VHH binders against Cell division control protein 45 homolog. Designs and how they scored, part 18

Target 1, 359 residues: Cell division control protein 45 homolog, of Saccharolobus solfataricus (q980j6)
Amino acid sequence: MVKRNSKEIVMEVFLGEPNNQEIREVVRNVYSKDNLCLSAYYSIEPILFSFIISKNTKNSFTLSFIPEECETQIRLDANGKWIIDNKKKYFLGQNSFCSYLPITAEDVLPIVSCIITSTILDRRSLSEWELETIREMEKFDMTIEKNLKIPAYKTLPAFLSLMFSLDPYIPGISGNRENAISLIREVNASEISKLEDLNESQLNTLLFRIISTIVKENPKFTRDDIITDRFFYLDYDILELAFSLIYSFDTIGSNEILQFVLSSSYAEALISRFRQTLSKGFSINSIENKQSYYIVETSNLTSPLLAQIILLQLQKIRRDKMIVIRDNDRLFTSRFFIPSVKKEGLIKIDDRVKNLIGI
Below, E stands for the ipSAE of ESMFold2; O stands for the ipSAE of OpenDDE; V2 stands for 0.75 times the mean of E and O plus 0.25 times the DockQ between their complexes.

## First folded at step 4 (VHH)

Design x21 (framework vhh_gefurulimab)
Fold by ESMFold2-Fast, scan of step 4:
Structure x21 (fold): chain B 359 residues (1-359), chain A 122 residues (1-122)
Amino acid sequence: as target 1 above (359 residues)
Amino acid sequence: EVQLVESGGGLVKPGGSLRLSCAASGFTFSSYAMAWFRQAPGKEREFVSAISSGGSTYYADSVKGRFTISRDNAKNSLYLQMNSLRAEDTAVYYCATYTIEVGDKVTIYDYWGQGTLVTVSS
């Protein structure tokens, strides 16, 4: 089932349903420009979209984070996503900008990764348009199946897929190797068992335990939130790849996104880096609510953006303030939360940064 | 004024090798990422390879394992060593500045000059 919030339904009724064919033609025209200047907000989805287009732009391509600097603009407001081109505004609802890009064999992986990353950051399910767009990618080595929303279940032991799950975040299990192994043993499976090795009874017991654990912190969580469409490009789990992209974008910067867009094999480096970080175990130990930011104490999880994704699921924060990670007596954030600071990766909050962001 | 001048193109048989050069002037070459692009007749411009200011290299899947990008900061020069050339490698090759720095703006690339023609035939 398509899952949307009430605000999106109301906005779509008021503004009208997106004219997806018209938007696709607009994006096609932008895609083939000789000199393109594109204004965007600072986030991974606009950057992915822009870098994919840049490969087809002749002469020069400029992505500007200065509002309204360029004639062509991609924007996000309270109602949803917009493309502005030649002074005409096109409403996309919640649809990923990348769902309107021309689908080629070379760009399938970055395009689908962008769409899935968009759903994670927007905290939503795929639209019918986005799902139809991904189905068109089946002719380019994409596979779609219904299964559990846990990462890399085809290649990892099931306990690692549970341990590495950030959305859904499974309290007590995510980031905890011993508890993930204990859950697999509880369903009478071994620590080397993959999800595919579990019989129907084992899978039903596992599913029940996962849902029961999550609903204690999120009462609205249902079976339809964990049994979803799952997407694979060759051997890559797109959900795992999307989180790997978020992690590297947040902790290293947009150059990781550029490398990925230029070479699909860079996905292996992104996934390997992310798995190395998660395999150490991780936890969120405390949260302090300050006037203009949250201070989050974590073990091994140094990504402010991933910490936000977890804490929103635990209903411990709102999406209203920047996330600051505390490491001993040092405070760090990332450019996602303070886009006026023109440095990427983890940003130490010192007196200069405090003055620049007004805290 | 930034200038990039490509050279080294020519006619080569399938399986042959060719080395392209790009001479840069008008900017601090060592501080910039550099890239090679190509455009075959009737086709869109295609990314071939990039090298960061720090020396990290990236390749399109179609050329990975056959082409090697390198730079010489003392000579302000970018190179593309092309081995095991195929008919589909026939194109005009362009070098461009490539940026990995993100400030208020990201300028991905700027193209300069006519490029250098590579023909793989016979």
Scores: ipSAE 0.277, ipTM 0.625, lowest interface PAE 2.7, mean pLDDT 87

Design x22 (from f1 with T98R E102T Y110T D111E; framework vhh_6fv0_2)
Fold by ESMFold2-Fast, scan of step 4:
Structure x22 (fold): chain B 359 residues (1-359), chain A 123 residues (1-123)
Amino acid sequence: as target 1 above (359 residues)
Amino acid sequence: QVQLQESGGGLVQPGGSLRLSCAASGFTFSSYAMYWVRQAPEKGLEWVSTISGSGGSTYYKDSVKGRFTVSRDNAKNTLYLQMNSLKPEDAAQYYCARYTITVGDKVTITEYRGQGTQVTVSS
């Protein structure tokens, strides 16, 4: 009861905190179905969730992007995430759908990748439930440590981890090999030094330089945004893997996600492809704000979704319009931004596509 | 009509070797990645290995790396799995598989899998 008029009291239903145990039971029931029809919205997290479940479906599996076509549904609205099963609705808050999946040795890498991908796309931190779920994975070769939110710092020279950082995007350093190397030299470290090779003074100087650089474009950025829980499955950095999945999903399509779910070591191919793209250097050169879309000129980064992730951090766009990459005289987007177009990978915007999307 | 036919299974002592074959027909074999999957009694399907259509890329379950080698002969439409240093935990029904995905308003994942070949590892 939060609103009243002269004749009646209107009770507004507030969305409560997720009943995580009830949701887990629902997902276990969905996971064990021999015949499953699942309606979902088109995005990488629902697709990962659905493909993980499909491995356990014995008789028939259908994933539909038509709203309400199936008896079981996963939905996203302004308030957060929902599972609908047997006409009952379960509110997840912002929790990843994948945080409710049964944890097995075979699925730990896809599940944790899904959860971390969810936090990137939602622009949020892990919930307590999600962190507890990931801690359960420690029995399956997962490790958790507090460290810098830069990719692959255990296996790459620190300058490459800086160069390859997309979230946080480090202006002037991300995508710029020369400036990344220069920063490592400025803290009096060897060019080939890994993060672990830096002493306390070098690390503090590096951290100060990173934060100072980011804060110029994002004044809300703090130490707690760069010093985070970091997750590794064997030698795989889950943050790097999540971005590799976003990149391949956006530029190639759902088959890359299926191959990863079916063969977890496909992570090596996904990471290698992404590193090859990033190693060329990359930049965002210009942004035009149009009525129905943003036009973004980039160097060597042709992913509309990754461009959105960077530009949101730079506070140059809002999450309100599709991202279009301009390459010479051609305009490209991806199905993530135009899900009504039933083609995956990079989609050239021609007269047919303009008619389909109403521009 | 897609057909996959496995062969080469049998009884082997721990530390022994077996070579599995899969004869494929009814599709353009070189255009598809191929998979080896296995199922032990009381367990679900477990992925073992993947090979790209060209044969240029191979992937393995960690527990079989260095012991198993997947290969293919696209001219003969045949997939192989060379299994060395076999352990009791490798005992399972082994299947070759092809997965296809079509994505539109719906996602259809089609699995084509053969009858399988039984691998028994015991002394």
Scores: ipSAE 0.429, ipTM 0.718, lowest interface PAE 2.2, mean pLDDT 89

Design x7 (from f1 with A33R S57D; framework vhh_6fv0_2; at its last look DockQ between E and O 0.05; V2 from the best seeds 0.00; counts 0 for: pae E 4.7 > 2, placed apart)
Fold by ESMFold2-Fast, scan of step 4:
Structure x7 (fold): chain B 359 residues (1-359), chain A 123 residues (1-123)
Amino acid sequence: as target 1 above (359 residues)
Amino acid sequence: QVQLQESGGGLVQPGGSLRLSCAASGFTFSSYRMYWVRQAPEKGLEWVSTISGSGGDTYYKDSVKGRFTVSRDNAKNTLYLQMNSLKPEDAAQYYCATYTIEVGDKVTIYDYRGQGTQVTVSS
């Protein structure tokens, strides 16, 4: 047993503080198994974690979404995340499963992408353990800096960075090319300027406008929510990559995650696909609150999971019901919201699907 | 059903060139991403290159970038790897492969690869 002080004992009784070094050893043992059967819940983080392990498994690897089918399990409950191995249970709190994986040059990009994706889906900030884990990656071309939580601020024209921002979602600006361009012109910057090219005065004016716009829908939003730790692997913005992974997982399926884990440079294809979709513009036009689901009318953004991420920020929904996208006269969801349906990507809701899911 | 057969390996001197071929059968070749992977004596399997189903997107391991070119002929169900400026560290058994998954209650990973073709680089 690991010795704890009185504060850690009290915290563990009420919150279950993770023993991170012990968990890392457990994950190292799982990672080193020649034959691994892993039970997980259906979501992008467990799938990323599982696929990173799978390429290092020598003889056989099975990932199962049937609860308790396998000897090793990763679980989520109301308290947080758990790893079960050799019949022992290890509490991770909110820490990403991927923050306990061995860090190698080959796996840095998949591991950090998993950790950042976890924070987006959990609607939380990085833990101290997660930040320390990412700091270990600096020896493998990882760069950490304090900057704007706006995607691709080093590489895209500033108006595209604003237009492509989903978290934070900037009402009237996100998904709207003309309004994003207008905002950049209002701060006396050129259309081809990147956010990193803005001087202090331009940046302060821009931040004031962004924060003022967001707080109208989310009064708790502050400057500390937009100025945060930002991570780059080579020229890849990990925040942008994480949303690209969420988008492809939601709209295409788990095979896109496997391709990325097997070939980290596949990140280029994922980012390009996501940018192509966002460049068409997008909007959330209406929300209907039904007994067992939300119907969300969107333009050009046919991703139920991304729609949920946006609407939670706008405080228009709770994380209590399935998200259904209405695109023209068609209704769609994804396996993330109906994991009992054995089809990935966008699932058209017809009478058959309604009967299968009990709506 | 999936069958992959590599050819074109051999002995070459440092700085030389070889073109590997992979004949594919048993699946709709143009619908699948294809991979070149290699395994040197004493080492694990190492990814070298990926090509999309259409051939429009290609990706390379950093150490071979600029020296190797992957291509495909979907009409002939054949994958190619053109290897130029070969180095001693490129000596390995080379395999063509395709990786895909089916996702139901569990994930089944399909890892198809051929028997391989040996590349030796020596003076």
Scores: ipSAE 0.514, ipTM 0.763, lowest interface PAE 1.4, mean pLDDT 89
Fold by ESMFold2, look of step 5:
Structure x7 (fold): chain B 359 residues (1-359), chain A 123 residues (1-123)
Amino acid sequence: as target 1 above (359 residues)
Amino acid sequence: QVQLQESGGGLVQPGGSLRLSCAASGFTFSSYRMYWVRQAPEKGLEWVSTISGSGGDTYYKDSVKGRFTVSRDNAKNTLYLQMNSLKPEDAAQYYCATYTIEVGDKVTIYDYRGQGTQVTVSS
């Protein structure tokens, strides 16, 4: 009944580079509105972006997940990210919406955390625009270095940092305390050593072992995938915080994101919950590819979104179907994968949900 | 009508203790996660502690962990913060708060906070 015109396909092929200054001005205008209605898709980045803006709206703020309900819209399609305001479209490429927000001392931590969560969920590197935006935060004592893509490598014993590594997920090590300890001992380091404290020989041996393990699942994985830009602010490791945000968003919902945006020191609660969960150990045991979903058998890995991140990095799934977690007798997913359910957090697979997903 | 009212602040010497209370009314108290936040002069609002609706889960800012204890009495609609080993850095106006959102096709934000109670730590 409705035909898609081939002209629409040709038009999207001619997209160019983002006009970053124009987008920054559009976001500035949106940010300064006294009354704002914003339509977005259900994901942590648009929600973070929206909540940061909501602190500046003085009269009314509405965030809607109904497409096109509001004149200001946040969209994602096959070509990338878009802001639509008053029927004009602005293409962001892959850049985070948050990389265009005004940078204030109050919002440094929410903004940088949003940018980093965007790269994790999108499975991409920071763009030059995003890195330049984060560099503006150095005046607020943001520190930037190129180092290990492993959480808390400066502050935790090395085996915990390895145990908590989800991207990269290290088969046999991530979630496995005894194997993580054994690996650290194998490189002649003590259990209390931090990854930052390893000498060049120890580090090279460790990285070779990690890379060798990962390439069995993803042959394209290299040393360049475990060395990345790292960001630290007010004693927070932004990578660890970003995963903590993703975890709490997926398992609890937007309320945790709001608390963090309103009081950025809530990061301590988010990180504590993340560490407590992972420190109990976890595993991914098997993957079943079904017609409309993947069943991922896990022990103590409760976030379907984190499971997707892990399995995409390991090249074990495509980004084409929802994730269902099986943990013992429990089957569940999260609203990220079934936004039509409208309830946030973990969603038990019962008869109603089975009908929604096709069995 | 929603009301939150803090009490129990005052002047205390370093190393001393205070117990803050927050009386809640106008909503189903036991259904809501509650927060303690504080504000010192020329500083923004800082989160201090959180307690779940049931009281079973508690979280603390690292600098107060081990010294502060959050609790609630759902039968009395009252939130508490026991503050031990107080330091000059703890001096602030303390607020109890509840932040709720309703999320379906739209997000509605409710941010309730009391008028606060002053905690002063001095000789």
Scores: ipSAE 0.076, ipTM 0.536, lowest interface PAE 4.7, mean pLDDT 86
Fold by OpenDDE, look of step 5:
Structure x7 (fold): chain B 359 residues (1-359), chain A 123 residues (1-123)
Amino acid sequence: as target 1 above (359 residues)
Amino acid sequence: QVQLQESGGGLVQPGGSLRLSCAASGFTFSSYRMYWVRQAPEKGLEWVSTISGSGGDTYYKDSVKGRFTVSRDNAKNTLYLQMNSLKPEDAAQYYCATYTIEVGDKVTIYDYRGQGTQVTVSS
């Protein structure tokens, strides 16, 4: 009878399923503080979470990217996500921090966007807890439906939705207007047809073609990966919005996220910018594997984080390596990959940065 | 590793003066804008002053304009805050930081901050 060391048992119990209700209460308490100092790691999800909380602080809110600077901390480690408050540690597993926030009409958009952003970045499905949380938002006119995981299929022609699809990335179709149009034509639909205009036969054919294309690069890809719960709030496709947030966060910085949280209408600007960028077409042209990073040549895709998302889907890279984008003779990365760098958004790899990344 | 260390705090009477220093290491000091922030008891962190990397541009909170002067010596990797005409409301823990954003009364600090130096203003 191997005496399981009491410490191991405690650790195992501790790393069990999150006590979601308790965590929710903790977050509520944090949410209600007059003055709050919150330490977070540099990523879009924790920043969104933090900014949402900041809206409800009465006096002052401080966000620090120094892990132990504040009494309240949100952390990510190999085991998952954590909230630390008053020296008590709460394990969240893979659940988004935002899934524990109080849901208000005003915060529906940033909260659901936060959760979806987390799933995209983590390359995971929604947890039951997250889904339950999102379902609670139906009372605020959020709509949920099972459909294709292509962006803005209610508002855009199907070919544009396909062209703009980043999750999943469709090789040869994503970022390629001509091929996207061709695909729609192949299923005998009009170029201006929306996804909702397609009959069952057309949809099945489209699905088959998409899946067949993706499976060539990712053999594990299934129908379940493309047919998923879709979330809409007002006129916003939350999936599209999530990507737009990621793009803006990566290329510009946290101020974009702040503006979004402070004003939901800013979502329009984010999406517009994102669509404008993607409408020009985009591609990943080459990948060079270095010891500690990848050099990626892209066309009209300047976001290292989005590039990472795509390349992970394509099973071309590892998550633990930094993405560097080559633009002509210049190399760029983003603050996301170099949290110690003081500049946000895209970062030109100068001598200092070279030293940091070992190039 | 980036290190910031504040010094120069102390007890002064209203109307008095202090000069704070921040010793920086672990990064190219001259390439970064530097910030002073402060936290009073039971209050949140607030922005006080900013100085550009070259020292050519300086910014101040309205309440400290004309009284406080931020400067830097890039050769010494040191940031300074000259505080004149100190008021009781200036009493706080003062920190130097590498990046801060203030939104209203809310402050977001990015990157690094020192341990701070205590400024007390009392008659």
Scores: ipSAE 0.136, ipTM 0.537, lowest interface PAE 2.2, mean pLDDT 89
ESMFold2 (binder alone), look of step 5: mean pLDDT 79; pTM 0.789

## First folded at step 7 (VHH)

Design a1 (from t4 with I108F; framework vhh_6fv0_2; at its last look DockQ between E and O 0.69; V2 from the best seeds 0.63)
Fold by OpenDDE, look of step 7:
Structure a1 (fold): chain B 359 residues (1-359), chain A 120 residues (1-120)
Amino acid sequence: as target 1 above (359 residues)
Amino acid sequence: QVQLQESGGGLVQPGGSLRLSCAASGFTFSSYAMYWVRQAPEKGLEWVSTISGSGGSTYYKDSVKGRFTVSRDNAKNTLYLQMNSLKPEDAAQYYCATYTIEGDKVTFYRGQGTQVTVSS
C-alpha cells in the first residue's frame, strides 16, 4: 500500500485544476491593457483565445507565434496550458477559456466551438471546468441534448451525417457515400431520411451496426462513446463546426480563425467548405511509418489534422509524430506540425522544408 | 504605422440614414478584409459587417441585414458603411477595424470611432 505522500496529492490537485483566484487575476490584468502583445503556440485554441481577447483590447493587439516575443504568453507543456504574464505563471488546465472571461452572445459560438475542437484534437472528454463554461452558455440559448455523435443530424440526411462522421470515424462508412446510403437502406429508411425520421427500432439497429463496425477496429468503443452531449447554438451543430474549423485552420491558417471570431456568420462559410469537401467522399489508402513522421495516402482528404484524428481512432498511429499527406507526387503537411515554418496552412515538403525539419 | 480614421457619424432620427467612412493608411489596403464594429454604452464590442480585401464578399450582422451596406474603394483606401432605416438600437460608437499579417505576427487595429446617435 504505497502511502501516496499528501504532498504529491496536493501537487496533483494543484496541477489538475486552475486556481480560480489566479485566473481572475490574470484575466483582469490582461483585459485591462490598452495595448497587448501575446505570444502563443500555433494551435486553434490559443489563437482563438487570443483573438477573443483582442476584441476587448482598446488600442492594439498583436498575436505572435514567436515564443517569448511578448510579455504575455500562452504555453503548452506536459501538464497543460499556461499563461505567463509579467513573468508570473498561471495554470489554465486544458483550455484557455473560463467562466471569468467577459462573454457576450457573439462569443458563444467561437468559444464553444473552440472547446469542442480541443476535445477532438486532444482525444479527451470535457473537463469539469469546460463543462461549467459551456453550461453558462445556456443563458444565451445554447441547447444541449444527448444524441448520436454524428455531425449535422438535424439538418442533413442521415447518410450524409454518417459520411461526415470523423469522431467517431466509422470504418467503411465515413467518407463513403455508397456504403452510408446502403446502411440507411439496411435499416429500411429512405435515402433522404434524417435521423429524426427514424423510428426507435431503426435507430437501435443503426446504432448496433455503427458500434459493431467501430468495435472491430477499437474494441474499447462503447455506446457511451457515440451517444453523447451535443451542443447547438443558432442552429449550428457545434461538432460539425469544430470539424469545419479544424479543416480550415489546417488547410488555410489562422486567418480563418480570426474571421470566425470577428464574424460569427463566417461559420456558414466554414461549414460550407467542409461539406463541399467531404461530400465528394474521402478515404485513407495507406500509411507508411517513418522514424519521425507518417506518410499517409488519402483520397480527397487534404487535412493532416483530420487524418490524424481518424488514424488515432483507428489506433494506427502515435500522436507525437507528424502527419504527411501524399497527394500524387506531392508531399505536404500542416503548419500545425512544423510551427517553425513561417507559412501557414498546408506546407509542401520540398528540399528546403526537409532541411528545416531535419528529415 | 497603420492608421484608421472614422467619420460620418452624427445625430439622426429613427428611419434616417448615415454614411460612415473610414480612411486607412499604413498598410496594403486591398490585401486585407475590413470590419465595422460598434459599441453601445455598457455593452461589449459588437460586430456589424465585414468586407473582403477585394470587396467581393460581404457579411452582415442579422439585425442590420437589408439596412446596412458595406463597401470599399481600394483606390482611395477608404471603407464605407451606408446605414439606412436606422433604429435606436443602432446607436453606438462605430469603429472600423482590420488585421495585418506580418510574418509570424497578426496585429489587430481599430480606429478612434465615430458616434452614431439615433433619437426622436
Scores: ipSAE 0.557, ipTM 0.799, lowest interface PAE 0.5, mean pLDDT 91
Fold by ESMFold2, look of step 7:
Structure a1 (fold): chain B 359 residues (1-359), chain A 120 residues (1-120)
Amino acid sequence: as target 1 above (359 residues)
Amino acid sequence: QVQLQESGGGLVQPGGSLRLSCAASGFTFSSYAMYWVRQAPEKGLEWVSTISGSGGSTYYKDSVKGRFTVSRDNAKNTLYLQMNSLKPEDAAQYYCATYTIEGDKVTFYRGQGTQVTVSS
């Protein structure tokens, strides 16, 4: 018979549904501390969570990426997400840490952006708890509708919205201005038309073409993967903002997240930078599967994390190895994939890094 | 040891002006964004203004835009907040603050603060 230690027994007992009220209470206790030390893993969601809390600390705040250094810990393991505080563990399942934060008018944008970013990175739908949390924000003028999982579908010309779509990634269209324009012309729409302006026939034709293209790479892709809940706050499309956050976090670093949390108007800078980058066009040219990493050859796609998001949904890779980008003569990854290097943003693959990752 | 020391607070009538200063030491001042944060009695902390390490970018809370100006002198390691057209709602303890991001740690620092009182 297999012997099971006390840790395994505790994990099995706590693998049920999260006790959301208990978790909300512990988060409120952490949120209210005058002096706070948080240990967290290096990812955008725990960093957003920590920076939002830091706004409420009165005396001292430290976020540490050294595991278990602090009594309050934000952890992720094979079973899901955990908060540890005063040696007691609280299981969140897959729910965003941010879905348990107190909701204030000042923090609506950072909190909802954190929750949506979490679903993108985890490749999951919102839980009932997370959706209920976002619905509480309607009293702060958050708007919610079911519509296309395509960025800025209400405000940009349709070809730009399609060109900027990273999840879903549309082979041949995403990152390709000429092909995105050609597709809009194929459905008999004006180049200045927004996706909202398409009549039912135009939209159905467009969606059939998109789904048919994606299904060749992912046979499980359906209409339900491109029609989802969409969230808007202060005229920001939260999906677009979430990708803008991921881009800047991965390519520049955690200070971009801090600026956004402290000054919500920084969202304008995040979105502008993201749109400017994507407007130049980009492509994923090839993938090499190595023992401990993937080499992904790209043009103008500099975020290894965004490349991972694209390739996972296309079923071209597994979430088991780091992403290394080759863009012309440049070979690099990001701190997200090798946090031990302790350098924010993109990390050039030099001899030291090659030795660390076995290349 | 990071040290932040605010000065320049005081009593002013509505519509008046006041200039706050913050002397910084113990870190490479020009490498970090600086913040002005305020706390009114019985209220939480409120971020008022941000200035980038170089001084090239500034951000303001909507309620103070056009009235407050943040600036810095990196040669003197000093942060400033010029407050014009002061309103009773601006009365608070004002702190200068920064977050340092060093390898494995992000640390929040603020000074002891300086009191701004707006009364007529």
Scores: ipSAE 0.668, ipTM 0.846, lowest interface PAE 0.9, mean pLDDT 89
ESMFold2 (binder alone), look of step 7: mean pLDDT 87; pTM 0.868

